# VHH binders against Beta-methylmalyl-CoA dehydratase (mch): the designs that were tried, part 11

Target 1, 351 residues: Beta-methylmalyl-CoA dehydratase (mch), of Chloroflexus aurantiacus (a9wc34)
Amino acid sequence: SAKTNPGNFFEDFRLGQTIVHATPRTITEGDVALYTSLYGSRFALTSSTPFAQSLGLERAPIDSLLVFHIVFGKTVPDISLNAIANLGYAGGRFGAVVYPGDTLSTTSKVIGLRQNKDGKTGVVYVHSVGVNQWDEVVLEYIRWVMVRKRDPNAPAPETVVPDLPDSVPVTDLTVPYTVSAANYNLAHAGSNYLWDDYEVGEKIDHVDGVTIEEAEHMQATRLYQNTARVHFNLHVEREGRFGRRIVYGGHIISLARSLSFNGLANALSIAAINSGRHTNPSFAGDTIYAWSEILAKMAIPGRTDIGALRVRTVATKDRPCHDFPYRDAEGNYDPAVVLDFDYTVLMPRRG
Below, E stands for the ipSAE of ESMFold2; O stands for the ipSAE of OpenDDE; V2 stands for 0.75 times the mean of E and O plus 0.25 times the DockQ between their complexes.

## First folded at step 1 (VHH)

Design S11 (framework vhh_sonelokimab_d1)
Fold by ESMFold2-Fast, scan of step 1:
Structure S11 (fold): chain B 351 residues (1-351), chain A 124 residues (1-124)
Amino acid sequence: as target 1 above (351 residues)
Amino acid sequence: DVQLVESGGGLVQPGGSLRLSCAASGFTFSNYDVGWFRQAPGKEREFIGAISGSGESTYYAVSEKGRFTISRDNSKNTLYLQMNSLRPEDTAVYYCAADYEWGSSYLDAEYDYWGQGTLVTVSS
């Protein structure tokens, strides 16, 4: 039927195409409660209105990753319903603070296309922008996704691969916090370690593991409205590549972020996603562990109260991270590594 | 001129074993991760397993149930797939593929070079 959307295939995309995604969504306190219950997040900024107010905010804001998932989920029916895999992220910049009651909408622009040599798939590069009800950007990012072709004999488009930034520059970061050292409650934040205490090259084991459950993942994908068939439709996937549904890669990002509280409790929010890669599939029953490396320490121009840390967080399945699994001497990911995530967090300084 | 050439396919009885080979030429084989994929009629290409350039690391799809073993011989520029306890459901065209860039990959479209495939039919 012309009235239904079966999802787009690779040959349906055009360079420069703009897609306004249906439908705007108001984020409620119920959404926040569901998100908190899925990950057990301990970060004080998003858990405590008095704590958030001590940093100059109106109230406890929506977690950066919940904003990410909601903005991302809106793109799924138009971009990745027929996707094989989401391949990566770049240039992710968080903007205006989002609070319960705010309404988000998402628009994407196709910025690159390349057909794979198999002739059956192609990669679509999109720049997506989420805005609030005041048309303020809350998140923008680039992602690229492998999508099936409807007809292997359809002609290939001109290959255009965009120049992807290595990172979001510190000068482009939104820093909504005002930190007073006298009023910053270290005990309530959960750690005495501030920006000054971390060193480039430092590796941090986040210790604990969390086992993914079927119902948990289904609630997560429903909360985000990420209805991609590989995550949602067991009837199709039992005859697919793995005989089972694959966990949404963003769910792994949120699990790893939640685990990172143990070692990075004063990382108030994610200000940027520099790159992210889902290196191996994850399934219900897998136990996720994580570790992080400090990649860079960056001063915020004009600010002595707060700084930025560039962090790599690696997530593994069924493997504790005390020995920091990542890549071998040949550059191959350890089979247990399911996430390689490079992002920038904002953290208070002593001055 | 880069080539990957599969061999060893054919008709085999259920419960039987088969060893596939993939001969590589035109590139430095030891610098590439190499893997096996299969495609049954009417189905998507399915990842079976991959082995790192050095041969030290191997990766398998969880659906393989320990029946398949991947190995390589860099001195002979050859990749192998040992298949045991074959079932009618294993009937497919089997492809070898090489990936230069870092990390293991279960995504077929990320592989740089592909063989033409060898047909394996499991039937009485």
Scores: ipSAE 0.000, ipTM 0.271, lowest interface PAE 12.6, mean pLDDT 87

Design S12 (framework vhh_sonelokimab_d1)
Fold by ESMFold2-Fast, scan of step 1:
Structure S12 (fold): chain B 351 residues (1-351), chain A 124 residues (1-124)
Amino acid sequence: as target 1 above (351 residues)
Amino acid sequence: DVQLVESGGGLVQPGGSLRLSCAASGLTFSDYAVGWFRQAPGKEREFIGAISSSGGYTYYAVSEKGRFTISRDNSKNTLYLQMNSLRPEDTAVYYCAAEDFSYYGTDLSEFDYWGQGTLVTVSS
């Protein structure tokens, strides 16, 4: 039927195409409660309205990653319903603070296309922008996704691969916080370690593991409206590539972020996603561990109360991180690594 | 240039076993995820199994799990498929394939380098 959306296939995308995604969504306190329960988040900023207000915010904000998942989920029917794999992220910048009651909408622009040599699939590069009800940007990011062709004999488009940014510049970061060292409650935040206490090259084992459950992941994908068949439809996937549903890569990002509280409790929010790779699939029953490395320390122009840390967080499946598994000398990922996530967090400074 | 060369195919009786090999040249084999696909006469090419660059992870199509085992030897730049309890339905041309830098690539579309195939016939 012409009334149904079967999803777009690779040959349906055009360079420079703008896609306005259906439908706007108001984020409720119920959505926040569900997100918190999925990950067991301990971060004070998103758990405590008085804590958030002490930092200059109206109330406890929506978690950066929940904003990410909701904006991302809106793109799925148009971009990745016929996807094989979501390959990576770049240039992710968080903008205006989102609060319960705000309404988000998403629009994407196709910025690159590459047909694979098999002639049956291609990679689509999209720049997606989420805005609130006042048309303020809350998140923008680039992702690229491998999508099936409807007709393997359809001619290939000209190959255009965008020049992906290595990182979001510190001058482009949104810093909504006002921090007073005298009033910052270290006990409530959960750690005595502030921006000043971290060193470039420092590695932090987040110690604990969390086992993914089927119902947990189904609730996550439903909360995000990420209805990609590989995550949603067991009837199809039991006869598919893995014989089971794969875990949404963003779910692994949120699990790793939650685990990183143990070692990075004063990382108030994610201000940027510089790079993200899902290096191996994860499934219900897998136990996720994480560790982080401090890649850079950056001053925020004009600010002495808060700084930025560029962090790599690596997540592993069924493999504790005490020895910091990552890549070998040849650049190959350890087989246990499921996430390589390069992002920028905002953290109070002692001064 | 990259070459993948399959070997070990042939005629085998129902219930028998066969081991296929795929020799890779022109690439750093340990950097690539590699897999096996097959194509029976009149059917589309289908996924059988894949193995990560290090050999630490293996993935199989549900129908083949328990009968087929994929393995690799990076020191020999060789991929293997051990096939047990063969059935007439396993008659097909078997292809090996290598994927440039994505472990998620167990689907045909993610494999840029392909062998020429080796025929396996399961018959009396």
Scores: ipSAE 0.000, ipTM 0.239, lowest interface PAE 15.3, mean pLDDT 87

Design S13 (framework vhh_sonelokimab_d1)
Fold by ESMFold2-Fast, scan of step 1:
Structure S13 (fold): chain B 351 residues (1-351), chain A 124 residues (1-124)
Amino acid sequence: as target 1 above (351 residues)
Amino acid sequence: DVQLVESGGGLVQPGGSLRLSCAASGFTFDSYAVGWFRQAPGKEREFIGAISWSGGDTYYAVSEKGRFTISRDNSKNTLYLQMNSLRPEDTAVYYCATSPDYEYGYSEDQYDYWGQGTLVTVSS
């Protein structure tokens, strides 16, 4: 029977093609509770409706990374089913605030194609857009993926490689918050350090470690509907490369973000994802630590109450971060480094 | 122009050791996973092992595990294969190849660039 979706091969993609991903999904308060419990998140914005309302929001919003995981998960069957590797992300911009009860849908557009020299694979560049029920953009990003060819003898398409941005410009950031000294509760936020108090080049050890559990990770991948075999199917993976399932890289991003509360408590939300790399595999039983570096401080045009910080967060497995492991003198990542994540956060300032 | 150039091959006695090198040029070597493959006369290419772009993780074919060690020096754009306790069945042309992602870098069809190979003969 032809009723199954076998996914797309490289030659099935064409420049300018639009893919509407199945299925729209309403995010419930149950999804929020599960996400919070998986990571132990302490950020007041997503935990406290009164705190969120003091910043001009309707209620406590959905965490930026939960929005990312849900939007990304919807693309997997159409973009990544016959994929060999996800190669990177660029220009990840969060838009409209998402609340419990909102329904998200995802559409992708093919913006580039490049056949590899082997003649067996190619790289597909896609621009993906998540929208809410009012057709407001909640997240957009560029992703490129190596995909297998069905027929090595199929003719190569014209090579088109899009210009990839280094970062999302500060002028393109969505800033949904209004901040005043009278309304911002520093004790409830968890820190007295605001945008003004951070320095470019400052390194912050987030101190604590979190051990990944098998059931925790399986629940996370189910919540996100990221059904990739390597994360899901132990029967197949028991006989595969590692003899076990590997941890979804996005799970490491969420663990590192949660750990970063200790040092970055006033980083209200992630406004942009500039780049991310999963440098080594992680498994259930690994203990994740993290540290961050302030890469840039950016004023929001016309605003004195809030600013943006560009941050690199590095996550490690089974290795505390007091000495800021990253790359050695030879340019190689420390073997314990599992994540190199470059993103932009919004943080209150004194004005 | 992208080039991978293998060297260090030659004739070696059974039980001997040999170190192969692969010099990379014309691309961003430290952004790619790299692997070693071999092809014996009249046979298909066989995977030996791969190393992540960071150098932090390695994967070996079971038949070579414990005898062969893969390493890289990103500052020199060079990949190495240390081969110990060599056997006549190790006689093959050895190839280095690059993959954009280590997670999927164990299959021949995932590699963008291939060297021309270096011959290793294990014979008395």
Scores: ipSAE 0.005, ipTM 0.394, lowest interface PAE 10.4, mean pLDDT 87

Design S14 (framework vhh_sonelokimab_d1; at its last look DockQ between E and O 0.27; V2 from the best seeds 0.00; counts 0 for: pae O 10.7 > 2)
Fold by ESMFold2-Fast, scan of step 1:
Structure S14 (fold): chain B 351 residues (1-351), chain A 121 residues (1-121)
Amino acid sequence: as target 1 above (351 residues)
Amino acid sequence: DVQLVESGGGLVQPGGSLRLSCAASGFTFSSYGVGWFRQAPGKEREFIGAISGSGDSTYYAVSEKGRFTISRDNSKNTLYLQMNSLRPEDTAVYYCAAVEYDTGWYEPDYWGQGTLVTVSS
């Protein structure tokens, strides 16, 4: 039927195509409560209105990753409904602060296409922009997603792989905080370690593990409106590649972020996603662990009260991280690694 | 040329066991993650599991976890799948596969030709 959207297959995309995604969505206090329940996040910025106000914000903001998931979810029916997996991210920049009651909408542009060697799938590179009700950018990012072909015999498009930025420059970061060292409550934040106390190359085991439940993941994907068939449709997927539904890679990002409170409590918000890779599939029943490495310490121009840390967080399934599993000498990921996430956080500095 | 060649398939009775091998050539075997998939007639290819280049880590994705064990011998450039307590629903063509970094086990870069395993009385 012309009235229904079965989703796009790889051969339906064209370079330069612009898509306005349906439908705008207002984020409510109910959405915040559901998100908090899924991950058990301890970060004070998003949990405490008085804490957020002490940093110059109107109230406790929406978690940057919930903004990410909602903006991402709007793209799914047009870009990744027939996807096998969302593979990675680059150039992710968070903009205007989002509060409960704000309405988000998303648009995307196809910036690259490449067919895989199997001849049955291809990778679509997309630049997506999320805006609030005042048309202020809240998030922009590049992602690439592996999408099925409708017809394996359809000719491959010209291969175009975009140049991906290595990182979001510190000068492009949105820094919405007004920080006073005298007024920053270390006890409420949960750690005495500030930007000054971290060293480049430092590795941090986040210790705890969290087992994914089927209902938890289904609730997460519904909250985000990430209705990709690989996450939603067990009738199809029990006869598919994995015999079961796969976990949305963004769910792993949020679990890893929440686990990272233990070691990175003063990482107030994610300001940028420099690079992210979903390296191996995860399923309900898997236990997620995480560890982080400090990649860089960056001064924010004109600011002495707050700085930026570039962090790599690695998530694993069913494998504790005390020995920091990642890549071998040849650069291959350990099969237990399910996430390689390079991002920039904002953290108060000692005055 | 990267080549992966499976062997060890055949007919086995329900409750039996079988060990599959995959011989690799044309690349530095110890530098690749390798794994197993299977495909029943008329069905999609299903992921079974994978093992790291070093052999230190394994990952299983199917409901048959606990009955199947993946191992490798880098000195022989060979990947193994030990299958125990086989059931008729395990009947499929079994493929070995190798992966580089960015696609992971969602879509392997290299595939073998497959070996048929039939579980019937």
Scores: ipSAE 0.086, ipTM 0.572, lowest interface PAE 6.1, mean pLDDT 89
Fold by ESMFold2, look of step 2:
Structure S14 (fold): chain B 351 residues (1-351), chain A 121 residues (1-121)
Amino acid sequence: as target 1 above (351 residues)
Amino acid sequence: DVQLVESGGGLVQPGGSLRLSCAASGFTFSSYGVGWFRQAPGKEREFIGAISGSGDSTYYAVSEKGRFTISRDNSKNTLYLQMNSLRPEDTAVYYCAAVEYDTGWYEPDYWGQGTLVTVSS
């Protein structure tokens, strides 16, 4: 039928194409409750309105990653409905604070195209911008997605791979908090370790593991209105490449962030997504572990109350992280690694 | 020129075993993750499992747990797949594949030509 949307295949994308995505979405307290139940995240900023108010906010804000998943999910019917996987992220900058009651919408631009060597798929690079009901940017980011071709014999487009930023500069971060030493409750935050206490190169095993349940990963992905069929339709996927529904890579990101509380409790919010790779597929029944490395420690110009840490968090499946699994001597990812995530958090400084 | 050449396929009875080999040339074998896929007639290629460049880490698709073993011998530039307890549903063309630095298994960089395994009475 002409009325059903088959989604775009790789050859349908054009460099410079812009897309206004359907289904603006008002985020509710109900959405927050579902997100919390899925991951059990314990960061005080997003859990406690009094805690958020002590930092100068109106109330507890929406978790940065929930914002990310909602903005991402709006793009899926147009960008990645026929995708095999989302491969990575770059240049993810969070903007205006989002609260329950805010309405988000997303617009995207195709900034790169590359057909893969097998001639059956291609990579689409997309710059997406999420805004609230006042047209304030709440998030922008780049992602690249492996998308099926409709016709394997279709001619390849000219290859354009965009220059991707290494990181979001500290001068571009949105820092909506004011930290008062008299008002910041370390006991409620869950750790005495602040920005000054972490060292570049430090590795932190987050220790705990969380097993993925089939219903939960699908519920999470539906919460974000992400319609990529590889996550949902077992009737088809039983015959697919993996024989299983694959877990949305963002579900792994949120699990890893939640696990990171043990070791990084004062990492109040994610201010930037610098890069990320979904290195190997995950499935229900896998147990996710995580560890983090401090990649950079960045003073925020004009601020002595709060600083930024650039962090790598690596997630694994069925592999505890006491020995920090990552890449082998040849640079290949350990097959147990499912996520290599490079992001920037905001953390109070002593004072 | 990168070359991956599978061998060891053939006809086998249900319940039997088969060992596949993949000989690699034209690149530094130990620098690449390597793994196996299969494709039954009319179906998409199915990932079976992979092993890191050093051989220290192995991953298997859940559906093949306990029946298949992947190994490599870097001194011989060879990847192996040991398949036990074979069933008619395992009938497929089996491919070896390789990924280079920073590449995951969503899109392998090199493929072999495949070797046919038929499991039938």
Scores: ipSAE 0.007, ipTM 0.410, lowest interface PAE 9.5, mean pLDDT 89
Fold by OpenDDE, look of step 2:
Structure S14 (fold): chain B 351 residues (1-351), chain A 121 residues (1-121)
Amino acid sequence: as target 1 above (351 residues)
Amino acid sequence: DVQLVESGGGLVQPGGSLRLSCAASGFTFSSYGVGWFRQAPGKEREFIGAISGSGDSTYYAVSEKGRFTISRDNSKNTLYLQMNSLRPEDTAVYYCAAVEYDTGWYEPDYWGQGTLVTVSS
């Protein structure tokens, strides 16, 4: 039908193009409840209004990753419907705190294009910005994705690869909390370890595993209004590369974050996404494990009550992380690794 | 045109050995990581192992360690899979694949057409 949208192929993108994504999304308490049911996150900030209030907020905010997934989901029909791989993230920066009742919308700008050597695919770089109903930025990030060409004979665009930051500088972090040592309840938070107690290079096995269910990951993906076909249509995917439906990579991110509570309970929220790679696909029936490494310990200028930790969380499928699986000597990922996620969290200091 | 062509498949008895080859053309072979997958009837395609562009590093699925060996000859643009102690459950179509970017094996850039390996008495 002429009224249906086949999505964009690589040759449809133009450098500098701005895309307004459908549809604005009002986040509700119901969304929070479903998110909690999917991942079992038990971070105190997002679980308890009184706890959030003790940090200067009016109520428990929306989880950082729920914000990410909602903002991201809007981009899928226009950016990655015909994608073959999500390649990475950079420059992820969280802004205004999001609460139930807020309405989020997303726009993207094409900031880079590179046709692959095979001439059948190309990489699209986009800068996506999520805003609330007051046009305040709640999240921005750069994403690049490999997209199919509809016509192999379509001319290649000029190659433009944007400069990508390695990480978000500490000076660019939004810190919406005020921590009073006297009022910070370690028992309620679930850990006695604060910013001061972590060391660069420290590795933490989060120990527990969680098995993915077929209906569960699809429900999550729908919650985010992500319409990627590979996650839902078994009839088509049965004949595809893997013979089954692929789990949305963001689902793995949230599972890993939830698992990270064991060892990083006082990581209040994610302030930045520095990089992320979905190194291998996950499927229903896979059991996800995770471990984390502290990459940097950063004081926040002008603040003595709260610090930032740059963290790498690695997730695996069907492989416990006691030995911290990651890369071999030549940089090749362990086949069990399904996520390499570099992000910055905010954590109270002992003062 | 990029091509990956598997060969060496066939019928083998349990306990036997088989060596598969994958001949590559149409791209700079040494710049790509290359690896093996297999797919049995009614099952999902599964990763077996891979070797780095230089050939200095190999890695395998946990289930295949010690029994399968992957190697490459960049001068011949060829990838190999040595399979020992074969079992009936190893029956599958075996695929070679190539990946240019350091993004793992989520979506290889190129695939072969596959070669059938049947392990049966």
Scores: ipSAE 0.006, ipTM 0.280, lowest interface PAE 10.7, mean pLDDT 92
ESMFold2 (binder alone), look of step 2: mean pLDDT 81; pTM 0.819

Design S15 (framework vhh_sonelokimab_d1)
Fold by ESMFold2-Fast, scan of step 1:
Structure S15 (fold): chain B 351 residues (1-351), chain A 126 residues (1-126)
Amino acid sequence: as target 1 above (351 residues)
Amino acid sequence: DVQLVESGGGLVQPGGSLRLSCAASGRTFSDYDVGWFRQAPGKEREFIGAISGSGYSTYYAVSEKGRFTISRDNSKNTLYLQMNSLRPEDTAVYYCAAEPGYLYDSGSYTSEYDYWGQGTLVTVSS
């Protein structure tokens, strides 16, 4: 039927194509409360309006990752319905602060296409932009996704692979906070360790584990409107690849972020997603642990009150992280590693 | 591409054991996540379990865990299903299936296996 969206196949994408995703969505305080409870988040910025106001914000903002999940979810019916695998993220930059009551909409542009040698699939590179009701960018990112071809005999498009940035430059970061040592409550934040106290190469075990539950994950994917079959449809997935629904990789990102409070409590917000890889599947019943490494310390031009840390967070399933599992000598991930996430956080400085 | 051929099926008595093998053609077998499925007479296809390309991550249907064990030997391009304490209700055609192992993520992939074997019949009867 012409009335239904069967999704796009690889042949349906064109270089330079703009896709306006249905439907704009107002984020409510109910969405915020559900997000906080799904992950047991302890970060003061998103939990306490007085704490957020002490940093110069109007009120407690929407968590950066909830913004990410909502913006991403809007792209699924148009970009990912006939997808085989989401291959990665790059150049993720958070913009304007989002508050309850703001309305977000998402638009994507096709910036690259590459047909695979199998002749059955291709890779689509997409630059997605989420905006608020005033057309201010709240998030932009690049992702690339492997999509099936409708007809293996259809001619290949010209191969165009964009140059993917290694990281979002510090000069492009949105820094909405004003930090004063006199007004920053270390006890309420949960840690005495500020930007100055971290060292490049430092590894931090976040200690705790959290077991994923079926209902928890279904609430998460529904909140985000990530309607991918592998997360939603048990009838199909019982006969599919793993015989059950797979956990959304973004759910693992949010679990790892929440666990990272233990060691990174003063990391106020995620300002950028530099890269992310979901290295092995996770399922309900798996217990997620995480550890982080400080990759870089960056001064924000003109600011003495706040700095940026580039962080790698690695998440594992059913494997505590006291020995920092990651890759072997050949570059292969430890089988327990489910997430390799490279991102930039904003953290107060002593001055 | 990969081609899969199951073997090891046959008649076995209740309480017995059986090991199924699935031979793959290709030098890149370790690039594939592989699994076992079965289809009993008059029933829908049922998932048994899967194993990652590295061989270290295994996933089982809850009802079969403890009786069935999946393993692989990438040097021999072979997948195995060890079945113990077999019951008449285990009677089915058993299939192996493979899909290229890619980075798993935000639900932007299909759940269907791309390559299937022809199946091997297991009959559990006295």
Scores: ipSAE 0.013, ipTM 0.486, lowest interface PAE 7.6, mean pLDDT 87

Design S16 (framework vhh_sonelokimab_d1)
Fold by ESMFold2-Fast, scan of step 1:
Structure S16 (fold): chain B 351 residues (1-351), chain A 123 residues (1-123)
Amino acid sequence: as target 1 above (351 residues)
Amino acid sequence: DVQLVESGGGLVQPGGSLRLSCAASGFTFSEYTVGWFRQAPGKEREFIGAISSTGGSTYYAVSEKGRFTISRDNSKNTLYLQMNSLRPEDTAVYYCAADYFTSEYGDWAYDYWGQGTLVTVSS
């Protein structure tokens, strides 16, 4: 029926196309509680209204990754319902602080198209922007996704691959004007280690493992409205590549972030996603471990109380991270590595 | 013309072992992820295991891990499934399948399928 959306195929996208995604969504206290429960998040900023207020915020804000998942999920019916794989992220910049009761909407622009040599699939590059009810940008990012062709004989579009930024520059990071670390409570935050205490090249094992459950992952993808068939439809996926549903890569990002509290408790919020790759599939029953490396320490112009850290977090399945598994000498990922995530966090300084 | 041809099926006693082979032709086998599926009478087709194009990564269904081992020989364009400690519940038609898989994360549906080989575990 013309009344239903079966999802778009590669041929349906046009360079420069703007898509206003249905529907705006108000984030509720219930959404926050469910997100916290799914990952067991311990970060004080998003858990404690008094703590957030001591830092100059109105109340405990929505976790940056929950903002990411909600903005991302709105794009799925139009961009990736028929997707084969979400390939990567670049240029992710968080903007205005989001609070419970805020309403988010998402718009995307097609910025690149490339048909694969198999003639059956193509890659769509999309710049997505999430805004609140006052049209303030809360998140913008680029992602690229592999999508099926409806007809292998359909002519290929002109190949356009955008230049992807290596990182979000520190000058482009948003630090809310009212935020101040003057009254920072180290005991309540859970660590005595501030921006000053971390060294470039330092590697941190986050120690703990968490096993993914089927119902947990289904709750996560429902919360995010990420209804991509590969994550949702077991009847279809029994005939698919692995004979079962694949875990949403963003779920792994949130698990790794939650695990990173043990070692990075004062990493208050994610200000940028510089790059991310889902390097191997993960499934219910897999146990996720994580480790991080400090890539850069950056001063924020005009601020002495808050600095930025660029961090790589690597997640593995069924493989503890004591020896920091990553890539071999040839550049190939260890088969246990499921996530390579490069992001920028804001952290208090001693001044 | 793309073909996948399974062989090695047959009657085997409970507790026995069997090695299945799948011969590939008509495509560049070394570029494809290849795997095994089975379908028992009156049941849905189920995944058993898959192996990446280079053989560097293997993926198994939880229920089959430890008893079944998947391997490949790219010089012979052949996929193998070593099945040990066979049970009556393993009675099924076994299919090999091929899917184009790069080094990137991907969850693509399988492109090519064999005709199947029957394995019966019974006295």
Scores: ipSAE 0.006, ipTM 0.367, lowest interface PAE 9.7, mean pLDDT 87

